# VHH binders against F-box/kelch-repeat protein SKIP4 (SKIP4), part 9

Target 1, 358 residues: F-box/kelch-repeat protein SKIP4 (SKIP4), of Arabidopsis thaliana (Mouse-ear cress) (q9m2c9)
Amino acid sequence: MACIVEDPQRAGQSNETQIALISGVPDDISKSCLARVPREYHMAMKCVSRRWRDFVCSDEMCDYRNEFNLAESWIYALCRDISGGVFLHMLNPFSSRRSWKRINDYPYIPMREGMGFAVLGKRLFVLGGCGWLEDATDEIYCYDAAMNTWFDVVPPLSTKRCYFACETLDGKIIAIGGLGLNPNAKRTWDIYDPLTRTCKSCSDVNIVPEMEDSFVMDGRIYIRGGVGGSSTAVYSASSGIWERMDDDMASGWRGPAVVVAGDLYVLDQTFGAKLTMWCKDTRMWIHIGKLSQLVMKQPCRLVSIGNSIFVIGKDCSTVVIDVENVRKNKMNGVMVCSSIPKTWDDDIDVISCKSVAI

## First folded at step 1 (VHH)

Design r02 (framework vhh_rezetamig_d1)
Fold by ESMFold2-Fast, scan of step 1:
Structure r02 (fold): chain B 358 residues (1-358), chain A 119 residues (1-119)
Amino acid sequence: as target 1 above (358 residues)
Amino acid sequence: QLQLQESGPGLVKPSETLSLTCTVSGGSISSGDYYWGWIRQPPGKGLEWIGHIYYSGSTYYNPSLENRVTISVDTSKNQFSLKLSSVTAADTAVYYCARGRWELPFDYRGQGTLVTVSS
């Protein structure tokens, strides 16, 4: 930033000159125009001027794009390399040649097991976890996808946790259960509001230690954990209480889960790799199709964008499944697949995956 | 030095509209890319975000409150306001006006004003 030098002939006047975003155009109109530019060009826009960079990185631009349904969901994979370094890979699913790209900004955080991974707005949160030489932690780290930078000055969770469920609901991050030296952690959940930087801790007998999977559907959080993944529970936001999961629905939850346009899909890994869908009207699991185990390195993570399921392997090798026809016809064996190759670096492992809309 | 000050009635009857104004001094509402918003704290409970506004007029509200909340800005008076309709006893809280950005959410807050909803 330029040093502010007061002209002796202008003593007592403001020396701050606000530079227009676009010459000859009011800032409100300029911001509206800039906010409508596709996300792929945002990096180039940051190079135009500091004012453009500040706006492109701002909450104002993100909020505008969300309000007018302009936001684009990109996939972020939290990875580790052979040195134990933590970093992000990013995938733009809308590019003509889809490819995983490494983000070169590394956080100054240790690699931990059982970390939570959550998205709120343009920010990605890494919460909790445990290490070789440490018990569970309450630390939170934040990555801003518009700024492409990590922030480590984030208020901690109220409870130290690892191997817990982590979901976003109603503008808040909810961290459920998990392990730690605090015996209460096993049956508690933290509701973390990053806007007010406050945490609320609650408890319920339906919360089990060591979560394996969770998902949000119709304003409810579904969790699965415990020995052999046999314990399930549902949190209803409207009632504010934990409820029992439908037994038939729970019986088919035999692998990673994802919600596409209000319907639950599970990659059933019991005997091979089979994509299945929960049919709400018949209350039965429908077999959609079989995926090759030879192409996907387990454990796989699932992310949905539009009518597509992205099946992301441990090495970032990705299978993209279009389920629009399946949803419409509710038939098995009818799916369209494409693939995205693994990253250039063969020595990486994917820890978790989320989509971030900007 | 930036200062925010809430003003409005300390008592509101059930079903009426709560109206609060925040006066900003030591800084301009039109400067920077800050948001200006309202948060509240019911007695014995945590902070709850109500909503925020950018000087451009773009508003964002808590989904639980969005049908009852209106936030507006008056750049000529360097003020912004909150209207919450159809109030109930559950709306009894200390209300704070605040300025923020993501990096420093609500870095400046007013002193807070207690609003009691009672007949």
Scores: ipSAE 0.000, ipTM 0.309, lowest interface PAE 10.9, mean pLDDT 78

Design r03 (framework vhh_rezetamig_d1)
Fold by ESMFold2-Fast, scan of step 1:
Structure r03 (fold): chain B 358 residues (1-358), chain A 124 residues (1-124)
Amino acid sequence: as target 1 above (358 residues)
Amino acid sequence: QLQLQESGPGLVKPSETLSLTCTVSGGSISSSSYYWGWIRQPPGKGLEWIGHIYHSGSTYYNPSLENRVTISVDTSKNQFSLKLSSVTAADTAVYYCARHPYYDFWSGYSFDYRGQGTLVTVSS
C-alpha cells in the first residue's frame, strides 16, 4: 500500500550500515577486535569488505588504536628517481624483515627544490617549492597513510614559498620564511590548521629569510638558515615570540638534527659523519659515535622512533642507532647499530623523511 | 549510477564572466554527507581546486580565485554552478565538477565522483 521514493545515497548508506562487520558480533566489539590487528595486516583487512575498508581508513580506527596504545610509527621517505618522478618509500621498523617498500600510487608531483615535508595525524604533506622554470609555488600535495592514497586536490598555501622551515606543532603546520615573488614572504610565517580549515599569516622583520634546517624541541621551533647556515632563530609557540638560540648549542648544529626523548642529536657531517648530542646540564656537545661516509651516502636524513635514530642515506640505505644506553650511561654508552639495506630501485634520491603513526 | 555532467560555453572572451553548470543525475545534491565543487586543469599543469558548496549554500573558495569566483546550488534542479569573472588567457583549462565527503580533512579532497570535464578557452 505505501510506496516510498528512495534516496539512492541514503539507501546505499543504510545497506552498508545494516551489514555487520563480523557476523554474529556487535559492531562495537568488532571494531575493538579489528583495531588490535597489527598495522602490517591493515591492507589485507581492506580487501575483506567495504565496511572493513571504511573502518580501517577511518579516524575511529585511529582513536581505538591510540586508546589501546597500539599505534605504530612507520617511516616514509619522499624520493626522486632518475626520470625525475616523485614517489614514497615506506619502512615498517616492527617487521621481522625490515626493508624499504615502494608505494606505487603515483600522484602528479612535479620536480621541485626547497619543498616542505610535514606530518599531521595519519597524513603526509608536501608543500611549496620552486623549479628552474617555476617560481615559488603555493601547491600542497597530501598522502593519507591509512588509505594509502594521494588526494586529487588540496587547497593551496596562502603564500608561495620555497626553502622555508616546515614543522608540525600543537596540531598545526607552521611554514616559516623562505623565498617567493613577494619580497616580504621571507619575513612572514603561516599557521595552517587543516582541521578547522583556517590559515593565519604572521609577520616579524627579524626572522631568518632562507631556511636550511629546523627541528621541534620543548614546544619551540629551532631554525638554521642564511648564508652558509650562519643564522639561527627560535620560535616559541606558547608565547608567539621569537627567542635567541644558545650560541654554544648553535655552534654544534653542523648537519641534520633530530630530537629523541627531549634530547637534541645532530649528525655532524663535516670531516666525516659523527653523531653528537647536546647535553642541557653541562651545555656541551657529547660525541656519541662515528659512521663511515663511504658507506652512508650524503645527504643523510634523520627520523626518531622511540629511543632509536634512523639515519637514512641518499640511496635509502639505513642505519638504526639505539640511544637508550647514552641516556642511561652518561659518557659511557655504547652505540648499538643495526642496518637496513637500500631499496632495489636504482638511482633514487631521498628528499625528506617523516614517521606516521597508525 | 551517480553521474555529474558539465555544461556551458567552450569559448569565453577576455574580461567576460565564465559560467558553467553541473547537472547531477542518479543521486541527490541534498545530502549532509557531501560537498559539491569545481576543479580545473590548465594545459600542461596539475589539478587546481576552485571551490565547493554545501547543499545549505555555504561556500569555500580558493584564496587565489576568491575575488572572482561564485558557486551556487539549486537543490530543486539538482544542479550547481560556477561563475568566474574577469577571465584572462590564464583561465583556459578543462573544468570538472566533482563530489567529495563532508567530513574530509581540509588538507585534502578525495573526489569519489567527477564529471568528464569541459574545455574552456579564453580567446578573442
Scores: ipSAE 0.000, ipTM 0.314, lowest interface PAE 13.2, mean pLDDT 78

Design r04 (framework vhh_rezetamig_d1)
Fold by ESMFold2-Fast, scan of step 1:
Structure r04 (fold): chain B 358 residues (1-358), chain A 122 residues (1-122)
Amino acid sequence: as target 1 above (358 residues)
Amino acid sequence: QLQLQESGPGLVKPSETLSLTCTVSGGSISTSSYYWGWIRQPPGKGLEWIGHIYYTGSTYYNPSLENRVTISVDTSKNQFSLKLSSVTAADTAVYYCARDLGYSSGWTFDYRGQGTLVTVSS
């Protein structure tokens, strides 16, 4: 949806910018007070005045909340319905009523395979992909979680890509490898810089053409792809070079991966669903526990918030695993979890999941 | 309904200055809520942001183009203009004018014109 929600073209609007945010209070103090309001009330705050709306939607408020550790991570699931329409579901994990809610803002995004899904600050990006009769695309779509709207004009990738690795690191989106009409795509990566609204392209022979999964840990991007997911590569941001992944670590990467408090977790979906953790000290995979296939419709997506892993099934049914309890050995030999059910009867499939902190 | 329309020469010689004008109808340029900007798409490449202007005359430019680009606004005609100096074949592109919400993340255009092709050739 590309509709304008508000009436921004009113006469006399220049005078509105000069009105105090809170009567009798300097704006800098008012802003610090507004920025400390919990995220669930931000939508109501946008209805108070245009100045409040502008501040709530601003980078200034987002930066303040991040600096003072006030930001709340909510989960966004990009979904498709039976007709192939795409839309977002949202989960506030801090709400007393933990339930998935549909966002009523349909983007005009064609359903594509091998799309990238990335988060920068308060924004979600959908990148690339290919269609049934379409070669790879360079199109990017952007959703602003503070404004709750999609943007219809977004600069594209420098290279058309599908089935590529897509991660955020050091304030940039990095799109690595993949397939496309451009033969150079297989050995290149794009670095999108939001400050300049530009992409730059880099190249390296170690890039795996077709990517299946990736994750970021300790300033490095880990990539898995190729035939049967047997090829791995590691990009080191600090050195700017490609490194080899530990063979023992790579051997256990048999499903979706997530990093929690600096530790790698993998949901191994070979013969059921098993959560495993990579122990850096012993260089061994540790079996944490099993999840039932009857309640976890595969493929599953993993999202971490704090010390919890959210296991999101294809139908958006969710299991929450408290990793802190596992790590502290409070429930020795037992995986501690809770559940959040799906809230609909419709045939809805999850494509990708990310957390957005505001 | 808000409409933006580009106008200007479709052919410019190398080393000369490219000049385009955007005419806005169905809404006023004199608004505190929006910036007015230019983006371009070279043949076979993606969109490139050039810059934008506030109705008071404040400008922000793409750093790669800032030494060659000037954007101006004429509120009496409800128009804004682009001048790009010292053009080369690399400046051949479809040029779009757009309305921009102006957020620092750089991807907030909500309306754009249909585009005008500018070829740099002798």
Scores: ipSAE 0.000, ipTM 0.172, lowest interface PAE 20.3, mean pLDDT 77

Design r05 (framework vhh_rezetamig_d1)
Fold by ESMFold2-Fast, scan of step 1:
Structure r05 (fold): chain B 358 residues (1-358), chain A 122 residues (1-122)
Amino acid sequence: as target 1 above (358 residues)
Amino acid sequence: QLQLQESGPGLVKPSETLSLTCTVSGGSISSGGYYWGWIRQPPGKGLEWIGHIYYSGSTYYNPSLENRVTISVDTSKNQFSLKLSSVTAADTAVYYCAKEYYGSGSLRFDPRGQGTLVTVSS
C-alpha cells in the first residue's frame, strides 16, 4: 500500500478528475500560485482555460488573495457622456503606467440623474435615479469587477428613489431617503441584502429627503442634505437609532467626504479646493492643504486607497494626495501630489467613484 | 462542458403544483462558491428571478413567490428541482435553471438551460 498522500490527478488522463489547473501540479498548490498573480494579468488568465476562468472569477480566488494580503484596490468611475451614454472607467493606481481605461462591456443603462453607486465585495451597483420625463426608478444594475461583465438580472429596490444616500454597511447596501412621486421615499430607507436578494424598507421622520452626500465611519452612516442650507443626520448601526451630528463637525462638511484609516477628510470647494481633516481628539477641523482649481475640474469625487486620497475631477483627471504623515502627527511635512491625466472628452461627467478590492 | 437541462410537464392545470427538475452535466453541484437557481420569462415580459439553493440545502426565494416556492437539491443525482404550488395563468412562462455566482444580489446566468415552456391552462 502507498505510504504517501494519494494524488488524485495524473498526467495523460482526459476525464474531469484528471483535468488539472496546472499540469503536474495539485489543484490546491495551483490555486495558491494563481492567486499570487497580480490583478492586471487576471484578464489574460481567464483566456487560458474554462477552469482558470472559473477560479479567477470565484469567491475562492478572492479568499486566497485576502488570506495572502494580495488584494488590490482599483478605482471605478461611473461616467456619462453628452449623448446620454453611461459607462465605467477603471484605474489601476499601483500600475507603473497609471492611466484610465474605458470598460468595453455595453449594458443598456439609461442616462439618469441622482443615481446611487455602491460596492459590495467585487461588485459595483448602480441604483435608482430619475430622468427628464421619467419618475424615480427602482432599477438596479450590477457590474462584476472579477468577471469584467454586467449581470443579466438584478432585483429592484423596494422604493423608487433619486438623489438619495447610498452606502454599504455590514455586507448590505443601504439606500436612504431621496425624491420620488411616492411620498414614502422621503422618510424611508431600503436595506438591500445580496444573500437573500430582498429589500427591507424602514421609515423615520429624521431622514432628510434631499441628499447631497454621505459617508460611513465607525459603524455609522453620516448624511448631508437639505435646501438653502445643510441638514445632517447620523444612523448608528449598533443602536439602530438616528443620532444628532456634532455641530462643529457638520459646519466643516462643505464638499465631498472620504474616510482614510478611520479619519474623516473633506475637500472644501467653497474657495478654491482645500483638504481638511476632522480631528476626533480636539473636535476641530485641521486644514491640510490647497489644490489648484486650474488642474482639477469641479465637481470632484474622492476615493481612498491605503493612506492616499484620489481626487477625481469631472473629466477624470486625478490628483493623488498622501496623508500618511498627517495621521502620524507630522503635519509640517511637504505634501507630495502626483497626477493622472484624463483620457477622453472634457464634456464627460463623472457621476460617482468607488474602489473595488480583488 | 458544463450543461444544464430543464425537464418537466409543459402543461399544468390551475391550482396544481408545477414541478421542474434541472440536470447538471459536466460539473458537480457539490462544488462550493455557486448557487443553483430558477428564473422565468412570462410572454412579453422580462426575466423574473424565482429563487436559488446552495448545495448544502440553504434556500433564498423571491418574496413575491416565497409562499408557493420550494427549491431542493439532490447532490447524488447532480440535480436540483423547483416546485411552485397553486399555479394560475400568470405563472405561464419559459422556465430556466441556471448556475449563479455566490455573493451579491446580482445574477449572472452562465451557464443556463435552454428553457422549458410551461403553460397553465384548464
Scores: ipSAE 0.000, ipTM 0.278, lowest interface PAE 15.1, mean pLDDT 77

Design r06 (framework vhh_rezetamig_d1)
Fold by ESMFold2-Fast, scan of step 1:
Structure r06 (fold): chain B 358 residues (1-358), chain A 122 residues (1-122)
Amino acid sequence: as target 1 above (358 residues)
Amino acid sequence: QLQLQESGPGLVKPSETLSLTCTVSGDSISSSSYYWGWIRQPPGKGLEWIGHIYYSGNTYYNPSLENRVTISVDTSKNQFSLKLSSVTAADTAVYYCATFDYGDYLGAFDIRGQGTLVTVSS
């Protein structure tokens, strides 16, 4: 086949920097002013002009907000309705009058179990999974929270997997173990870099296969596999070494886990729902309080923002627990609980929850 | 108490203009702080925000659709309407009218109607 490759006759020009973002104001000052606007108003800003929309959606704005500690973490819940439709719900935790809101842009995501859910910067990733009529997949879906759009093309994982540990560490997504059509999937992990769109596969014969839960703490990924947490492991991404989890710490991991300011919290769902904290100083679990299973639909998901734990039920009903005093004083503090009700959809199941900072 | 209901033709020919109306009950458009708008869901795809309007006449449109979309309010009838010009088969979707809070996340909504299926076919 003969192909004719011709160099571009015309190049793009950076003329947009000469068009004022705000009339009478230099662009550098205009950008600093726009970047300081609270996230709740970013929707209105995108409607002002194409230049404002492009800046609000840009890495430049996100980098500025991160540099000056202006970024706000909002909660995103991947949900499934009774018809099997998949969508994102979003909650702004900085507004006491705000409720869960449905996001209006996403592709058709197949109905899958055991999917991984990860966040890097302003982007949400949905990875892998399997179905009743489908073996494990390597597909990845990406949602950009600043643009409010799903990406049409995302490079897949190196290995098809479901029911695996999925966490972010050092700017990369790490997918560990799980089940797959390839029998060796259970002994591998993928390091996915969405910036370069590359996926590196690693293997170790000591990897536990089926994952039930995971969390990141002190630069390590903690994983639990098997019913009742019979198998635990700790992965150090910096060294690539598998470590043993402290047995006393592991014995208290009886439900969903979340890290708040370097401390591990677990919602023990064995008999009722009990919030507990691992105290590093005493090497003991501290019982914080009980939540009613009658008002909190299991399985629950945990997300931390600041000094608060958001306990998100299967139906997206949410309880907010302030653990500031427990965290600072390492004792049974006074818990402040508030609730965010499900407002307008009665038949939603929460699959996974993550916070995204913009 | 606040309820929204869509109405309009279920079939539109290619190149024609799709026209839908939303009737509001349980509250008055002119006394509300809500924005009033439209979202759609093509078969087998996700939701897409079309646009919304404030009772004062200020409109906000999805940039991908802005050249074809017009949203208007009739406060005397407590209704708002969507016109989408030059339709193609890609515009086949269930259309919902919805309410939006001021300053909310772009594409998020609070209350919606039951939806109406619009098929674009010759």
Scores: ipSAE 0.000, ipTM 0.196, lowest interface PAE 16.9, mean pLDDT 77

Design r07 (framework vhh_rezetamig_d1)
Fold by ESMFold2-Fast, scan of step 1:
Structure r07 (fold): chain B 358 residues (1-358), chain A 122 residues (1-122)
Amino acid sequence: as target 1 above (358 residues)
Amino acid sequence: QLQLQESGPGLVKPSETLSLTCTVSGGSISSRSYYWGWIRQPPGKGLEWIGHIYYSGSTYYNPSLENRVTISVDTSKNQFSLKLSSVTAADTAVYYCARVEYDILTGYPDYRGQGTLVTVSS
């Protein structure tokens, strides 16, 4: 009678206060054992006892998994439907049955244009944006991927902004420029520090106001914006100053960008879809291959995990490209290692994608 | 076939404890496949997840509410309950009980009750 059988071990542990994590095993050893369990089973572990749940959701669990090099990167897509609903889809790339799955849409996130999407540790952040009935906002929403819950209260940005660059660097979220009713918004950036739980504002007269794209590489934030995406700038974290972007490098940045093993890849979507790589040594863009518009709906988003680029279409249909194999083969087309079908939720649009390692 | 029905007072005074019960019929609460939870919708606002419970007694709460929320389960009566302490006017909402599949990452609740309006007023 499986459906009516209670787990006495779970029942006994659910009210524990000074009980060992694993009977007969010291807590330090127990934590090491629990940290080695694959991420897909973490939800089941949270049902064993309050102490197991607290440990699985803790920063300590993440520290152990990072120390042991056990962290698994899963992909999160921020999506909208036709009605204006905003929600997350999640993909476990390590699952044998790879499929996009919808995360519960509590709390309700207002549909906004030009929102920032950033990852810091085990948490996803949705920042800023503007709407048809509102100017730019300073609101921040946070999803904890270890707890599988939204945080309802997050301190806001110091400045209301939309269509801004949003990146994580040196353990902080940096929101640069963008549009807003405050005329100073376009010349400022916000630095959110989770250790102090504060948002600091900085300013520079040379910041491009409207941002289209950005990426982080070699301790620098690269941004593209302005009229027709023709303006570029580089923020150097080590020097704290704005630098000029290499003109040859900037000329090839014509679509979403991703960094894989220290190399920059761009999906050029101006005339079809072409995957290109920036070669630092020759200072030239290398054409890797073409992606058919028949197999992917533009605009596409890029996420990297290991040596793989996940090309995520507008409808969440995904193709996985192993760039190590593509580089070796010098082929005239894009090598697809696998494909993942679109979600069951019809007529959705992908806004942004990030990976979270736990 | 499966039915979820909320019950409890429709009016609660400020600073008191809101108490609701969900009665499950047409299915067993002692299922390894499901969590049982509470969701609310304040007037003019979106849905807010309160928390959920496994039949073993394991609970998961919205961090914004966890200091005030207790969810409990009674497998013998096929019921689960919500207690929300120190209520204010901000707790005025329609409260729903719900069934949620074990993998909470993949879905919103697959069954909900009809909802019950709880007003917090002096």
Scores: ipSAE 0.000, ipTM 0.135, lowest interface PAE 20.0, mean pLDDT 76

Design r08 (framework vhh_rezetamig_d1)
Fold by ESMFold2-Fast, scan of step 1:
Structure r08 (fold): chain B 358 residues (1-358), chain A 123 residues (1-123)
Amino acid sequence: as target 1 above (358 residues)
Amino acid sequence: QLQLQESGPGLVKPSETLSLTCTVSGGSISSYDYYWGWIRQPPGKGLEWIGHIFYSGSTYYNPSLENRVTISVDTSKNQFSLKLSSVTAADTAVYYCARSGLYWFGDYGMDVRGQGTLVTVSS
């Protein structure tokens, strides 16, 4: 259809900015209408015109959807195949037909161990890491979930790190500890802001070189690392200092951790797999329920959306646990679960899972 | 409307320094919201990010080019400039100046771009 094909030269012209998003409708009203379309249709909207594509991919649309509580959190699983190729699987938890789907964009991430993972707005960041033939790196790779595109050139970290903790707090990526030949890595933490490229490096005795797990709860960063995961610490944003973690709380941190509406849950994998919750009122761990080892391939990753915990196995087989009753009843919860089948792609391993809201 | 315009010689000899200037009009370069940078496209190849600068003078360069690249900003003239030393025929490309608001991720982070200027490296 020659008559429906946009002139390629016209697309780059300055007068293109004067063309209405929707014929006969002011742009402000048009943008409000487009921003209210459910996320599942955003790919189709990108095919309507360059102006629609640009708006759908824009921070303006993302900000509008967040402001009016329209944003949807979808789960992204960073996976590798047997050759070490890195790619994403995506799950829309709001679909009645919950299923993992491969993102077919071209990945530029080399095979590395000990990489950090963080989310800022609509973007997922893969940071640092090391390989058998390379020391720790400062390289960052970024996936934009609105564009569905990997970026091949991203400003690097100020400090080369692998096996470090990586969390997002107050709109910044915080990289904590890890290994590397860079003198700033050992027992240090850096605040990395991709927008300003600022870096603040501080050292603290509570930060161990090799990190195993971390989470954010109530404006605080919790870390676990060292031999056998026995060293823990907590950073308080209000005080700006690192403190020792509550020993009773730390004693129950025996597997992947996730925070659901301000409460800490841990999948204790010491003997089988059981979900536990830290009860702030009693300062005790409570047992929620057990998961079958035959259903889930370990190691598992945890992601929370609303009142649900998504337990994602190594092969992307997923168990969804509704903890709403636990949250309401505190001491007396019932674990209600459903399942999502594994992806049928070639042999894969899940490296990390994050939710990205658009 | 904000407009970016590249200027500089279209022909540079091998081993010399390539120097380009970007003039910003319709807006101020002295903004904490934006980065100002350079990208290029060699004939028949994809876009390559060169580097970018914050109005305060903080610079970020492509690691493959960092030993040869200098980007500077002159807020009094509302301009920023690129110097690429020790050029070879591989540096022949269309050079674009650009603005990025949130993050600079090669071509994809830019929201305003100049029309581009062809630079040929030839003896």
Scores: ipSAE 0.000, ipTM 0.166, lowest interface PAE 17.4, mean pLDDT 77

Design r09 (framework vhh_rezetamig_d1)
Fold by ESMFold2-Fast, scan of step 1:
Formats: sequence, structure tokens, C-alpha cells
Structure r09 (fold): chain B 358 residues (1-358), chain A 124 residues (1-124)
Amino acid sequence: as target 1 above (358 residues)
Amino acid sequence: QLQLQESGPGLVKPSETLSLTCTVSGGSISSSTYYWGWIRQPPGKGLEWIGHIYYSGSTYYNPSLENRVTISVDTSKNQFSLKLSSVTAADTAVYYCARQTYYYDSSGRAFDIRGQGTLVTVSS
């Protein structure tokens, strides 16, 4: 260990105004300087002093980094092990030594099918789900990526759900449809506001009960579900109404989806793995490139950072695609990152992936 | 009950264009739920996906065949067709037309309904 382990429960939360953040430097200038330190050193900074720890963990630090365009997106994978345990793996894509690292923190999250995974600011949320012997749940678990800790108590969803669409839009988590003991779950959606810690439930009789996939683009939530993934719907946040999805656009949604620089990309998994892009101007799907089945273990998850798509296989093997570079050069070449060796750490499967910017 | 039936010449000369038609009966191809596609199986080898089409005319092709393949749909006749140009002996295969769903899994997307298949031999 390179740093003194801090106990957040024992650390004083007092705002000590008499102690300078950096000796001989005004606090405003000190905060500006600290905000410019790369994210990989933030853990070490927390060990310098209580005031540094408090600032690094604060919304103020996040605000400075966003203002200076210094925020770094790291990838978090929700994983399960052979024992049914659930935990997070983290990848720093800007590190010279790219490797997945396990986060071994409390609380224990029960392994559930059909869980939602969402990001708001610096926090990751795990919502709902069901088990072989457990009906759908309304439980929410929250991990703070700046504090590197799980919250002890998070207010639950208004409705117990599994196999539902889970997206972030307008600073809120929106959970749509799914299955549950309550038959109304399949026809409702929950809007969870982490600032107020409240949950509001809405309803629409035309919501597809079982969701396979969803994505957010241009202020809309796109969902696909039902038997064979044949039903699609679009929720417009600005109008508050359900819209029809373009039939040609829907026909190409044949695998995991991700939005990069305002454009929709889908990894088409029919007879191999083919990355395609929806061209809004021509209303057609465009071929971008192919991925080797020998490298990618399905099911794959997609995360976008900047102009790059991170394709994360079931085993955490990761392929990085620069969509501008691939398209410009008409290449099938991709950048491959090393994963944590699963033969050392038991069999681990990726359930879901999100990026968190700090 | 939906049925698919392939039709077209069983013999094609090298360098010519292979043309096959699939007739759909017992249902309409004007469905927003499904794709309509072609797959083939060369003698002694596995299945190869050629491409598929949506009833609106939107097409998706196997990149290995993309420069030689055209798939079209005729909703008035309830048919869809395959044209494969510049054929060689390597194009000798049993050709199937098929209905495909949006569904996928770790084994890849499955066609839920297929025709019986038609053998196409490329020979002079």
C-alpha cells in the first residue's frame, strides 16, 4: 500500500476555515491547482490532509475539473463471480498500463438477473433485478467513484422491477417497464432524482414489459424488447410523450448500441461481429468494420469515450475502436487492451458497463 | 403457417449472375417485425450468411460478398430476390431464403423460418 488508509466514519467532517489548503496560497488558487492533478493521483491526494480529502471528494472539485475540461472518463464493469458475488471492475483508459482492477468494497450486492446499471455524475447505481428464488426487488445500491465507497442506505424504487430499461436523462435515472410481482410494473416507469432522493412513478399501457436494450440519443430514450426483440418505442423527455421509432433504424438495431458524438453505433452480432452506424442523412446503416470472434467473447458491452468505442467482452477482454480513424482509413484494425487474467481470479462475467467522469 | 420457397436456375456458368427468388406464402413480407434474407451452404462446409432486407428496401450484406450481392424486395408479389454477380465454382452451394428476427444470443442470430433450399451448381 502506498497511502495511509483513511476511515471515513472516523474522519472529522468539520469545515476548518483557519487551516490553509496549501500553506501560503489562497484557497481559490489552491483548489484550481489541485483540480488539475490527473485522476490517477486523487487517491494519494486524499492521504495528504483532511481538507485535501474533503475537497477531492467534493462536488466543488468536480465543478472545477468540468470548468477546465479536465474530467477523465473511467470504465466501470458490474461483474459476477462463480460464487454469485457481485462487484465492480475499473479500467483507466488513459493509463500507460491498461488493465482491469477489482474494487473490493462493501456492501454485498446479491446476484440478480435483469438489474439496472446507471450513472449520474460521479455515482454508479445498481437497481432492481430478480433471482431464481427471489421476486423482483426495488432495492438501489450506490457507489461514489470520487469517495471510492458504497452508500449504506439508498431510497428504493417506487416499483419492484427486473428486465427493465434503465437510462439517465436530464439529471435523473429513468427505469421503464420490466417484470415484477406487481402486474402494473410492466406498464409504468420510475423517475429517480438523486438530488432530492425521491422516486416518482408514471404509467403508459403501451410500454413493452420485458426490455432487452436501450440507449439515449438527442434527448430521447430508445427501447427494444418483447418476444424476439421485435418491439421498439421512443420516449421524448421534452414532449413527455411516446414517439414511434423509424422502422429502418429499428431494423438495424441487432446488438448492443452506443452513441458516439451524436451518432448511433450498433455491434451487429448476426454471423460474427460487425460494427455499423446509423446515418441520419441517408437513413441507412453504414458498415464501419468487423471484429474477430476469436478475440471477443459474447455477449459484448459497449461504452463510448470521446470518439472511441470500448467493446468489452464477457471476460473483460477489451477492444478500442477509434470510429473516426477506422472510417477515414477504411481499416478493420482495432486497438486491443489487456484484461485481468481470469484464470488467476476465478471465472468472472461482465453484466453491464458504464463510464464515470471525474 | 408461413412458408418460404426458393426458385431459380440450378446451373449457372462462371462469370454470369446467379438470380434466385423467394416466394412467401401464408403471411405478408410487409412486416416491421422481420428481415428477409439469404444463407448458403457449400458442399461439406458450414452455413454462410449472404445478406438480408427489410420490407422498406433497406439492405445489409456480408462484407465478404458485398461487392457482388444485391437483394431486392417486391411487396406486391410477396417475394424477395438475390442477385450474385461474377460467379465462380466457389459459389456452388445450397441456397436458402429465410425469415430473421431482431433476436440474438451468444451463438449468433437465428433464422426462425427457412425454405427447403435450392442447389446451385456453377459449371461451364
Scores: ipSAE 0.000, ipTM 0.104, lowest interface PAE 21.5, mean pLDDT 76

